# Designs tried in a protein design chat: miniprotein binders against q9bqp7. Part 53

Target 1, 240 residues: q9bqp7
Amino acid sequence: VPQNWFPIFNPERSDKPNASDPSVPLKIPLQRNVIPSVTRVLQQTMTKQQVFLLERWKQRMILELGEDGFKEYTSNVFLQGKRFHEALESILSPQETLKERDENLLKSGYIESVQHILKDVSGVRALESAVQHETLNYIGLLDCVAEYQGKLCVIDWKTSEKPKPFIQSTFDNPLQVVAYMGAMNHDTNYSFQVQCGLIVVAYKDGSPAHPHFMDAELCSQYWTKWLLRLEEYTEKKKNQ

## First folded at step 26 (miniprotein)

Design Qo2
Fold by ESMFold2, fold request of step 28:
Structure Qo2 (fold): chain B 240 residues (1-240), chain A 100 residues (1-100)
Amino acid sequence: as target 1 above (240 residues)
Amino acid sequence: SPEMAKELVQSIEWLAKEVEEILRMGDPWYAIWMARLAVDFAEDTGDPELIAKVELLLAEALIKAGDPRAEEIIEKAKKIAEELGSPELIEEVEKVRKKK
């Protein structure tokens, strides 16, 4: 239970677009500043068990692949994720659908994996856009805000080479999404708010991705867990 | 080492508690992902009771998501429970099967 609770939703805002909302997706630039990012808060507040399991997984991978093989694997996963996000931003941006020079970005199993989900995505409001919670003082960079099957969502895209979860992307996926949501809902750069989340894990072989939808009630429950992590982070800074 | 083996078991037990909470929150798809991670680490322990318990947790998540693959997982846990001769674990298997 957080000592200093704060609501995830802003009662002064609607979750529905109106006629004055922009038709081009927002892309607020990320500013360098002293306030922590969502990902820094989460990495700095991992439990001892999370740290242990991550190290155990790493050692198993090094035993299987060798140290150089593991470094190459990790670098390739990062690059594939970066290219996937670039491709999705291009696909979802109206002005980017005319880019012939980026055809190689669109040729991947990951893009094939999400095609059935993209058919249900509409009303894109933001892409690769910075958010700041002006009261709780944290910042993030969200992937996408759009309607999924008629529900406005913060959408987070993840890659996986196989159906088993990658440990670094598993423990805190929902917390990351709700932290971005709360920040957006209390960021003056945005005139609307979002109450739902969607996490999509795409597969390298093109197998259909599984959409993980989180409604407002579920998001509120994960928000409580995020507030605990932010509180832990703040306490650690106070004692440094 | 014995210390590393103990910490592994404790960390898997922590994961299992996280899966239980995620299920209470009504997020069976995320519970499936977390439970699969717990099963993967539990297999490293060689502890058949722990493996069966986390497999049953995965099965519960699969049932709540409406995924028929739960049956395969339940049968794996049942085989372990019978080999151990654990009436408590056999009862746990049957409780999960009744949820189907």
Scores: ipSAE 0.798, ipTM 0.921, lowest interface PAE 0.6, mean pLDDT 86
Fold by ESMFold2, look of step 26:
Structure Qo2 (fold): chain B 240 residues (1-240), chain A 100 residues (1-100)
Amino acid sequence: as target 1 above (240 residues)
Amino acid sequence: SPEMAKELVQSIEWLAKEVEEILRMGDPWYAIWMARLAVDFAEDTGDPELIAKVELLLAEALIKAGDPRAEEIIEKAKKIAEELGSPELIEEVEKVRKKK
């Protein structure tokens, strides 16, 4: 149990912004500072079993592909993920209706994979936007805040190639989402809050992505686990 | 090495316990994702009892999510249990099948 519990939701905030007139999605720039990022906290607090399994996965991939083949695989996975996020930001941004789009970004299997999800997404409030938890002192960069089937969510987009997923995004994904949620809910750059999360895993072959919805109760349970990881990180840094 | 093989099995068992916790939290989607990872590592061990047990855990997650692919996973685990001649494992397969 965390020594210092802190709520994920902010009772002083509404779930919805004032929307008398359509607005462009927020895109708060990420500022580097001494405050740790969500991903750094999670990486620095992995269990020995998580570390072992990640290294085992890496070694199996190297045996299968060779050293150079693994480097190419890793580079391509990162590039595909970057292009996927760029394409989604372009698709979801209202300003992109006024500009020509990169057709190569739109022709990926990953974009095909999420088309059925995008039909249910509306009211985009933030895209590729920084969040900072003023009290707990951590930062992050969330992918999207939008309504999914009428529920305002922090949405995290992930790519995967069956049958051998890139393991890095498998561990702790729900903790990442709730950490962004808690930060946004306590960030003065935002006038609204969110109570739900959505994780969408898109597939390279265009197979339908699975929308994993996390309601407020599930988010609260993962939030407790996030607080423990943040607490562990803070204590580890005091001893280093 | 024998030490590395033992550590792999222990890490898979740790991961299986994480899947069970995720299922108790009511998150079958994340449980499926994590269980598939556990199955992948279990296959690397060549230990058929471990493989079947982790496959049954994946099947439980699929059942909880309402995913009909649970049946093919249950059948894989049943085949292993029959090849081993393990009445305990056969009983575990039947318990999971009844949860459908």
Scores: ipSAE 0.786, ipTM 0.915, lowest interface PAE 0.7, mean pLDDT 86
Fold by OpenDDE base, look of step 26:
Structure Qo2 (fold): chain B 240 residues (1-240), chain A 100 residues (1-100)
Amino acid sequence: as target 1 above (240 residues)
Amino acid sequence: SPEMAKELVQSIEWLAKEVEEILRMGDPWYAIWMARLAVDFAEDTGDPELIAKVELLLAEALIKAGDPRAEEIIEKAKKIAEELGSPELIEEVEKVRKKK
């Protein structure tokens, strides 16, 4: 049980968006503060087993691709992910904020992959927006807040070249989503709260993306795990 | 090294426990994701018994998700169990099949 329990949901915020649906998605810039990011907390609190498995995977990949090949692979995965997020931001942004749509960004297997998910996405409230949990002292940059099948979700977009997930994106994804949810729900920059999470895994070959929907109950369970990771991080930093 | 092999087995066993926990949480999708990872690393050990055990765990996750691919995975584990001549593993296969 976490020593410093804090709720994921804010009872002071209504689930119903107040009638002023902002016509424009929020994009709050990430401030460079001494405050740890969600990603940093998760990375620094990985178990010995997680670290070992990641290193083992890396060694296998280097054996297969060579050191330079592995660097190229990693760089390419990163670039593809970045381009995919940029394309999604462009698609989900109102037309008036659309910088000249680089048509080339939209011509990807990943974009094809998520088309069926995008049909169920509406009411975009935030895109590439910073969240801060003031009490628990962490920050994050969330990909999207929108309605999926009529439920307001924090949406996190992932890319996979293979049906097998990229190991780096496999661990702690649910924790990342709920960390963003909890921060947003208590961030004064947001007037609403989210109760659901959605992880979307897009595939390079254009095969239908997989939606991992997390309801409020499941989010609450992962939130407890997140709090434990945050406490571990805080303790490690005090001892440094 | 034998030490690295041991550490790999321990890490796979850890993954298996994580999958079981995730299944208890009611998240079969993420359980499938993690179980596939466990299978991938179990294959690196070359231990057919370990492979069959994690395949069965994947099958359980697939069953809970209502995924029809569960049958293929069960049959794979069954074949391994038969090749090993392990009555215990055959029994485990049948237990998982009954959950379908």
Scores: ipSAE 0.784, ipTM 0.905, lowest interface PAE 0.6, mean pLDDT 91
Fold by ESMFold2, fold request of step 28:
Structure Qo2 (fold): chain B 240 residues (1-240), chain A 100 residues (1-100)
Amino acid sequence: as target 1 above (240 residues)
Amino acid sequence: SPEMAKELVQSIEWLAKEVEEILRMGDPWYAIWMARLAVDFAEDTGDPELIAKVELLLAEALIKAGDPRAEEIIEKAKKIAEELGSPELIEEVEKVRKKK
């Protein structure tokens, strides 16, 4: 149980559209300062079992690919992820048309993989936007806030190569999403709140992505786990 | 080394307990992802009982998600249980199949 519990939802906010909201998605710039990011907190609070399994996976990959092959593999995975997020931001921008998009970004198995999900996405409120929890003092950069099948969600996009799962960033995905959600709900740059989450894993071969929906109750349960990780992080930094 | 092999098994058991918790929370889709990781690492151990137990956990997650791919996984675990001749593991396979 967290020593200092804090609610994930803000009772003073609505999930309804505000007439004063901008017509284009919000993109709050990330201003990096002294306070930690969500991903930093999670990386610094991994259990010894998580660390062991990640190191084991790394060693297997190095044995298969060699040191240089592994470095190239991880570089290509990061590049594919970057291009995927760039393409999604272009597709989801209400000011964009197919004529205005980089067609090379649109030609991707990952984009094909999510087409059936994108048809259910509407009301885009934020894209690649910074969030800060004003009280708990942590920051993040969320991928997307939009309605999915009529539910306003924090949406996180992931890529996967099916034969070799890339586990380095798969631990704690739900905690990452709810940390962004809690931050946004208590960030003065946003006038609304979000109570649901969606994690979408896109496949390189274009196979249909899975929509991992998290309702408010599930998000609250993961929020408790996030608060414990943030407490662990804070305690470790006091000892340094 | 023997110590690293023991730590691998312990880490897989830890991961399996995490999957069980995720299932209790009602998040079968995330449980599927985590269980697939557990199966991948369990295959490294060469321990067929551990592999079958983790495969059954993956199958439970798939069933809870309504994913018909659970049937393939159940059949894999059943083959292992029959080869081992473990009545307990065979019963576990049938309990999971009934949850379909």
Scores: ipSAE 0.789, ipTM 0.916, lowest interface PAE 0.6, mean pLDDT 86
Fold by OpenDDE base, fold request of step 28:
Parts: C-alpha cells; sequence; structure tokens
Structure Qo2 (fold): chain B 240 residues (1-240), chain A 100 residues (1-100)
C-alpha cells in the first residue's frame, strides 16, 4: 500500500465538459523543471528483471543486426514514432490550425493502421499537452485527450515496426497512461477530468491497430501501482 | 554464460507472475502483450516446460480477450506437455482449455 495515497480522480471536477471549455484542443507547453517526468520515474524504478530483459533483447538485436544496424534501427524507430505523432496531431487538430498538412506524413502504414480507431475518436480536448500533478510533484506530456466511442480518454499512441513490439514500449504502458490521467485530473490548467485510458498500437505495415481500453476500475488499480513507483523514485532520490 | 541463463529463467518467471497479476486485475489485453514477450524469451532458453507454462498464460489471456487464436496456443502447449510426459502440465493444459 502506498504510504502517501492520493486519489486518481478529483471529486471537485465533473466528467461533463463545461460549456466554457474552449473548442480548441489544449496544448500546454512542457516546462523544463526539476520536477521528474512520468517517463523518468518509470525508467528509474524498473525492476532488475525488467532491466535484464531489456538488455537481453538489446543483445539479441545487436547479434541479428550488428551494432551499427541496431543503432540505425533504434534511430528509425524513434523517427517513425515522432513522425507518427506529428501526423496524428495534424489529423486531430482543428482545420483552422492545420498547418499545410505534409501529405507525406499522412502516407504512412501507421496512419493507415489507426484509421479505424480515428473514426471512433471525437471531442479532442488536448493534444501533446503537458500535465503536472501539483501535490505528487511529477510532470508528463500526454499525446491526446479525446472521446473514444463516446468515453473521454487519455489516449497514448504507440508504434510497432515489427509484430513484436519494441520492448521498451511494452513495460509500464498502463502506468504511464494512469499517471497522465492522475496528473491531468489535478492540474489547474484543466477544468475537466478523465476516467478512462486508451493505448493504441499502430503497425508499420498498415495492419489494423489494436486498441487497449482501460475503464475507471482498471485505471484505479494501475494508479496504485504508479504511486508505489513514485514513492520508490522519491526514496531513491533522497538517498542520492 | 550459465549465470545469464539462470537470470533469464528467473526474469521470465517474474514476468509470468506479472502476467498472472495483470490477468487477476482484469486486463487481458496487456496480459497478452506481456505473455507474448514471456514466450519470446522462453523460446531463447530452450526449456520446453517454461515455454509451455508461459504459452498457457498467453492462452488464458487470449481466452479472456475472446481471441480465437487461443486454441492454437493451447494445442502447442499440449504437444509440449505430451512430449515431456508431464501429467501436471497436461492437467494445466486441460484446465486452461476448460476456461474457453
Amino acid sequence: as target 1 above (240 residues)
Amino acid sequence: SPEMAKELVQSIEWLAKEVEEILRMGDPWYAIWMARLAVDFAEDTGDPELIAKVELLLAEALIKAGDPRAEEIIEKAKKIAEELGSPELIEEVEKVRKKK
């Protein structure tokens, strides 16, 4: 049980969008501060087993691709991910804010992969927006807040080049999403709260993306796990 | 090295426990992802018993998700169990099949 329990949901906020919410998706800039990011907390609190498996995967990939090949692969994965997020931001942004859609960004297998998911996405509230949990002292950059099949979700977009995902993107994904939810729900820059999460894994070959929906109950369970990771991080930093 | 092999097995066993916990939490999707990872690493060990165990976890996750691919995984695990002559593993296979 976390020593410093904090609720994921804010009882002072309603799930109903206030009519005063701007029609334009929020894009709060990430401020570089001493405050740890969600990603940093998760990375610094990986178990020995997670670290070992990641290293083992890396070694296998280097054996298959060579060192230079693995570096190229890694660089390509990051580049493709970045381009995919940029493309999604462009697609999900209001038309008036659409900078000239680089048509080249839209011609990707990843975009093809998520088309069926995008059909069910509406009511975009935030895109590439920073969240800060003021009490628990962590920050994050969430990909999207929107309605998926009529339910308001924090949406996290992932890319997979191979049928086997990039292992680093597999561990702790649910924790990342709920960390963003909890931060958003207690960030003063947001007037509303979210109760659901959605992880979408897009495939390079254009095969249908897989949506992973997390309801409020499941999010609450992962939130407890997140709090434990945050406490572990805090303790490690005090001992440094 | 034998030490790395041991650590690999231990890490896979840890991952299997995580999958079981995720299943208990009611997240079959994430369980499938984690179980597939466990299978991939288990195949590197060449330990058929370990492979069969994590395959069964994958099968259970697939069943809970309503994925028809569960049957193929169950049959794979069954074949391994039969080849090993493990009554315990055969029983586990049948237990998972009954969840379908």
Scores: ipSAE 0.807, ipTM 0.917, lowest interface PAE 0.6, mean pLDDT 91

Design Qo2
Fold by OpenDDE base, second read of step 27:
Structure Qo2 (fold): chain B 240 residues (1-240), chain A 100 residues (1-100)
Amino acid sequence: as target 1 above (240 residues)
Amino acid sequence: SPEMAKELVQSIEWLAKEVEEILRMGDPWYAIWMARLAVDFAEDTGDPELIAKVELLLAEALIKAGDPRAEEIIEKAKKIAEELGSPELIEEVEKVRKKK
């Protein structure tokens, strides 16, 4: 049990989307400060086993691709992910921003992969927007807040070249999503709260993306795990 | 190295425990994801018993998700158990199959 319990949901905020669909998604810039990011907390609190498995994976990949090949692979994965997020932001943004759409960004297997998910996405409230949890003292940059099948979700988009996700993103993805949810629900820059999470895994070959939906109960369970990771991070920093 | 092999086994066992916990949480999709990872690393050990154990965890996750691929994985684990002549593993295979 976390020593410093804090709820994921804010009882002071209404679950009902205010009928005023904001015509424009929020895009709050990430401020660089001494506050740790969700990603940093997760990276610094990886278990010895997680670190070992990542290193083992890296070694296997280097054996297969060579050192230079592995570097190129990693760079390409990162670039493809970035382009995919940029394309999604463009697609989910209001039509006025469409004029600057690089058509080349839209011609990806990843975009094809998520088309069936995008049909169920509506009511976009935030895109690439910073969240801050003032009490728990962490920040993050969330990909998207929108309704999926009528449920308001924090949506996190992932790319996979193979049926297996990139190992670095595999371990803590649910924790990242609930961390963003908890921060947004208590960030004064947002007037609403989210109760669900969605991880979408897009595939390079254009095969149908996989939606991993997390209901409020599952989110609450992962939130407890997130709080433990945050406590571990805080303790490690006090001893440094 | 023998040390690296030991660490790999320990890490796979840890991963298996995580899969079991995720299954208890009611997240079969994420359990499948983690279990597939466990299988990949178990194959690196060359230990048939360890492979069979993590395959069974994958099968359990697939069953909970309603994925038809569960049967293929169960049969793979069964074959390994029979080849090893392990009545314990055979019993575990049958236990997982009954969850289907």
Scores: ipSAE 0.775, ipTM 0.903, lowest interface PAE 0.6, mean pLDDT 91
Fold by OpenDDE base, fold request of step 28:
Structure Qo2 (fold): chain B 240 residues (1-240), chain A 100 residues (1-100)
Amino acid sequence: as target 1 above (240 residues)
Amino acid sequence: SPEMAKELVQSIEWLAKEVEEILRMGDPWYAIWMARLAVDFAEDTGDPELIAKVELLLAEALIKAGDPRAEEIIEKAKKIAEELGSPELIEEVEKVRKKK
């Protein structure tokens, strides 16, 4: 049980879109401060077993691809991910900003993969927007806040080149999403709250993406795990 | 090294426990992903018993998700159990199958 309990949901906020919500998605810039990011917290609080498995996977990949091949592979994964997020931001942004759509970004298997998910996405509230939890003192950059099948979600977009996931992108994904939810729900820059999460895994070959929906109950359970990771991080930093 | 092999097994066993917890939490999707990783690492050990155990966890996750691929995984685990001649593992396979 976390020593410093904090709720994921803000009782002072409504999940109902206020009619006054801007038609334009929020895009708050990430300020690089002394405040740790969600990603940093998760990376520095990995279990010894997670670290071992990641290293084992890396070693296997290096044996298969060579050191240079593995570097290239890693760079390509990051580049593809970045391009995919840029393409999604372009698609989900209001049309007035779309005049400069790089059509080449839209011609990807990943974009094809998520088309059926995008049909169920509406009411975009935020895109590539920074969140800060004012009390728990962490920050993050969320991909998207939108309605999925009529439910307001923090949406996290993932890319997978192979049916086997990139192991680094598999560990703690639910924790990342709920961390963003909790931060947003307690960030004064946001007037609304989110109670659901959605992880979407897009495939390079254009195969239908897999949506992972997390309801409020599941999010609350992962939130407890997130709080434990945050406490561990805080303790480690005090001892450094 | 034998030490690395032992640590790998321990890490897979840890991952298996995480999968069980995720299943208990009611997240079959994430359980499937984590169980697939467990299977992939278990295959590297060459330990058929460990492979069968994590395959069964994957099967449970697939069943909870309503994924038809569960049957294929159950059959893989069953084959391993039969090859090992493990009545305990065969019983576990049948227990998982009954959850379908």
Scores: ipSAE 0.811, ipTM 0.919, lowest interface PAE 0.6, mean pLDDT 91

Design Qo3
Fold by OpenDDE base, look of step 26:
Structure Qo3 (fold): chain B 240 residues (1-240), chain A 100 residues (1-100)
Amino acid sequence: as target 1 above (240 residues)
Amino acid sequence: SPEMAKELVQSIEWLAKEVEELLRMGDPWYAIWMARLAVDFAEDTGDPELIAKVELLLAEALIKAGDPDAEEIIEKAKKIAEELGSPELIEEVEKVRKKK
């Protein structure tokens, strides 16, 4: 059990969106401060087994691609991910805020892959928006808050080149989502609460994306795991 | 190195435990994700028995998710078990199949 228990859900916030749903998705800028990001916490608290598996994967990839080939691969994966997120932000943003849609950004297998998911996405409330948990002292940048099949979710978009899980995005994705949920639910910049999470894995070949829906119960279970990782991070920092 | 091989096996065993926990938590989707990772690394060991065991774990996750690919994975594990001539592994395969 975490020593510093804090709830994922805020009892003071109503589940019902107040009628003043802003017509425009929130985009709160990430402030550079000494507060650790969710990603930093997760990276610094990986288990020995996770670190080993990542290193083994890296070695295997270098053996297959060469060192330069692996660098190029990594750069391409990063670029594809970035472009995908930019395209999604453009799609999910109101038309009035749409800068000239680079039509080329929309012509990707990843965008094709998520089309069936996007049909079930509505009521976009935040895009690429910063969240801060003031009490637990962490920050994050979430991809999207929207309704999926009528349930308000924190949505995290992932890209995969292969049907096989990309190891870098495999271990801690549920923890990242619930960390964002918990922060948003207690961030004063937001007037609403989320109870569900959604991880969407888009595929480069355009095959149907996989939705990983996390209900409130599952989110609560992962939240406990997140709190333990956060405590571990905090303890490691005190000892440095 | 033999040491790296040992660490790899230990890491696969860790993944297997994570899969079991995820199944207990009621997250079969993520269990499948982690089980596929376990299979990928088990293949790196070249140990057919280990591969078959993690394949069966993947099959269990697929069954819990209602994924039709479960049968293909069971058959893969069965073939390995038969090739090894392991009655114990064959029995485990049949136990997993009965969960379907």
Scores: ipSAE 0.765, ipTM 0.895, lowest interface PAE 0.7, mean pLDDT 90

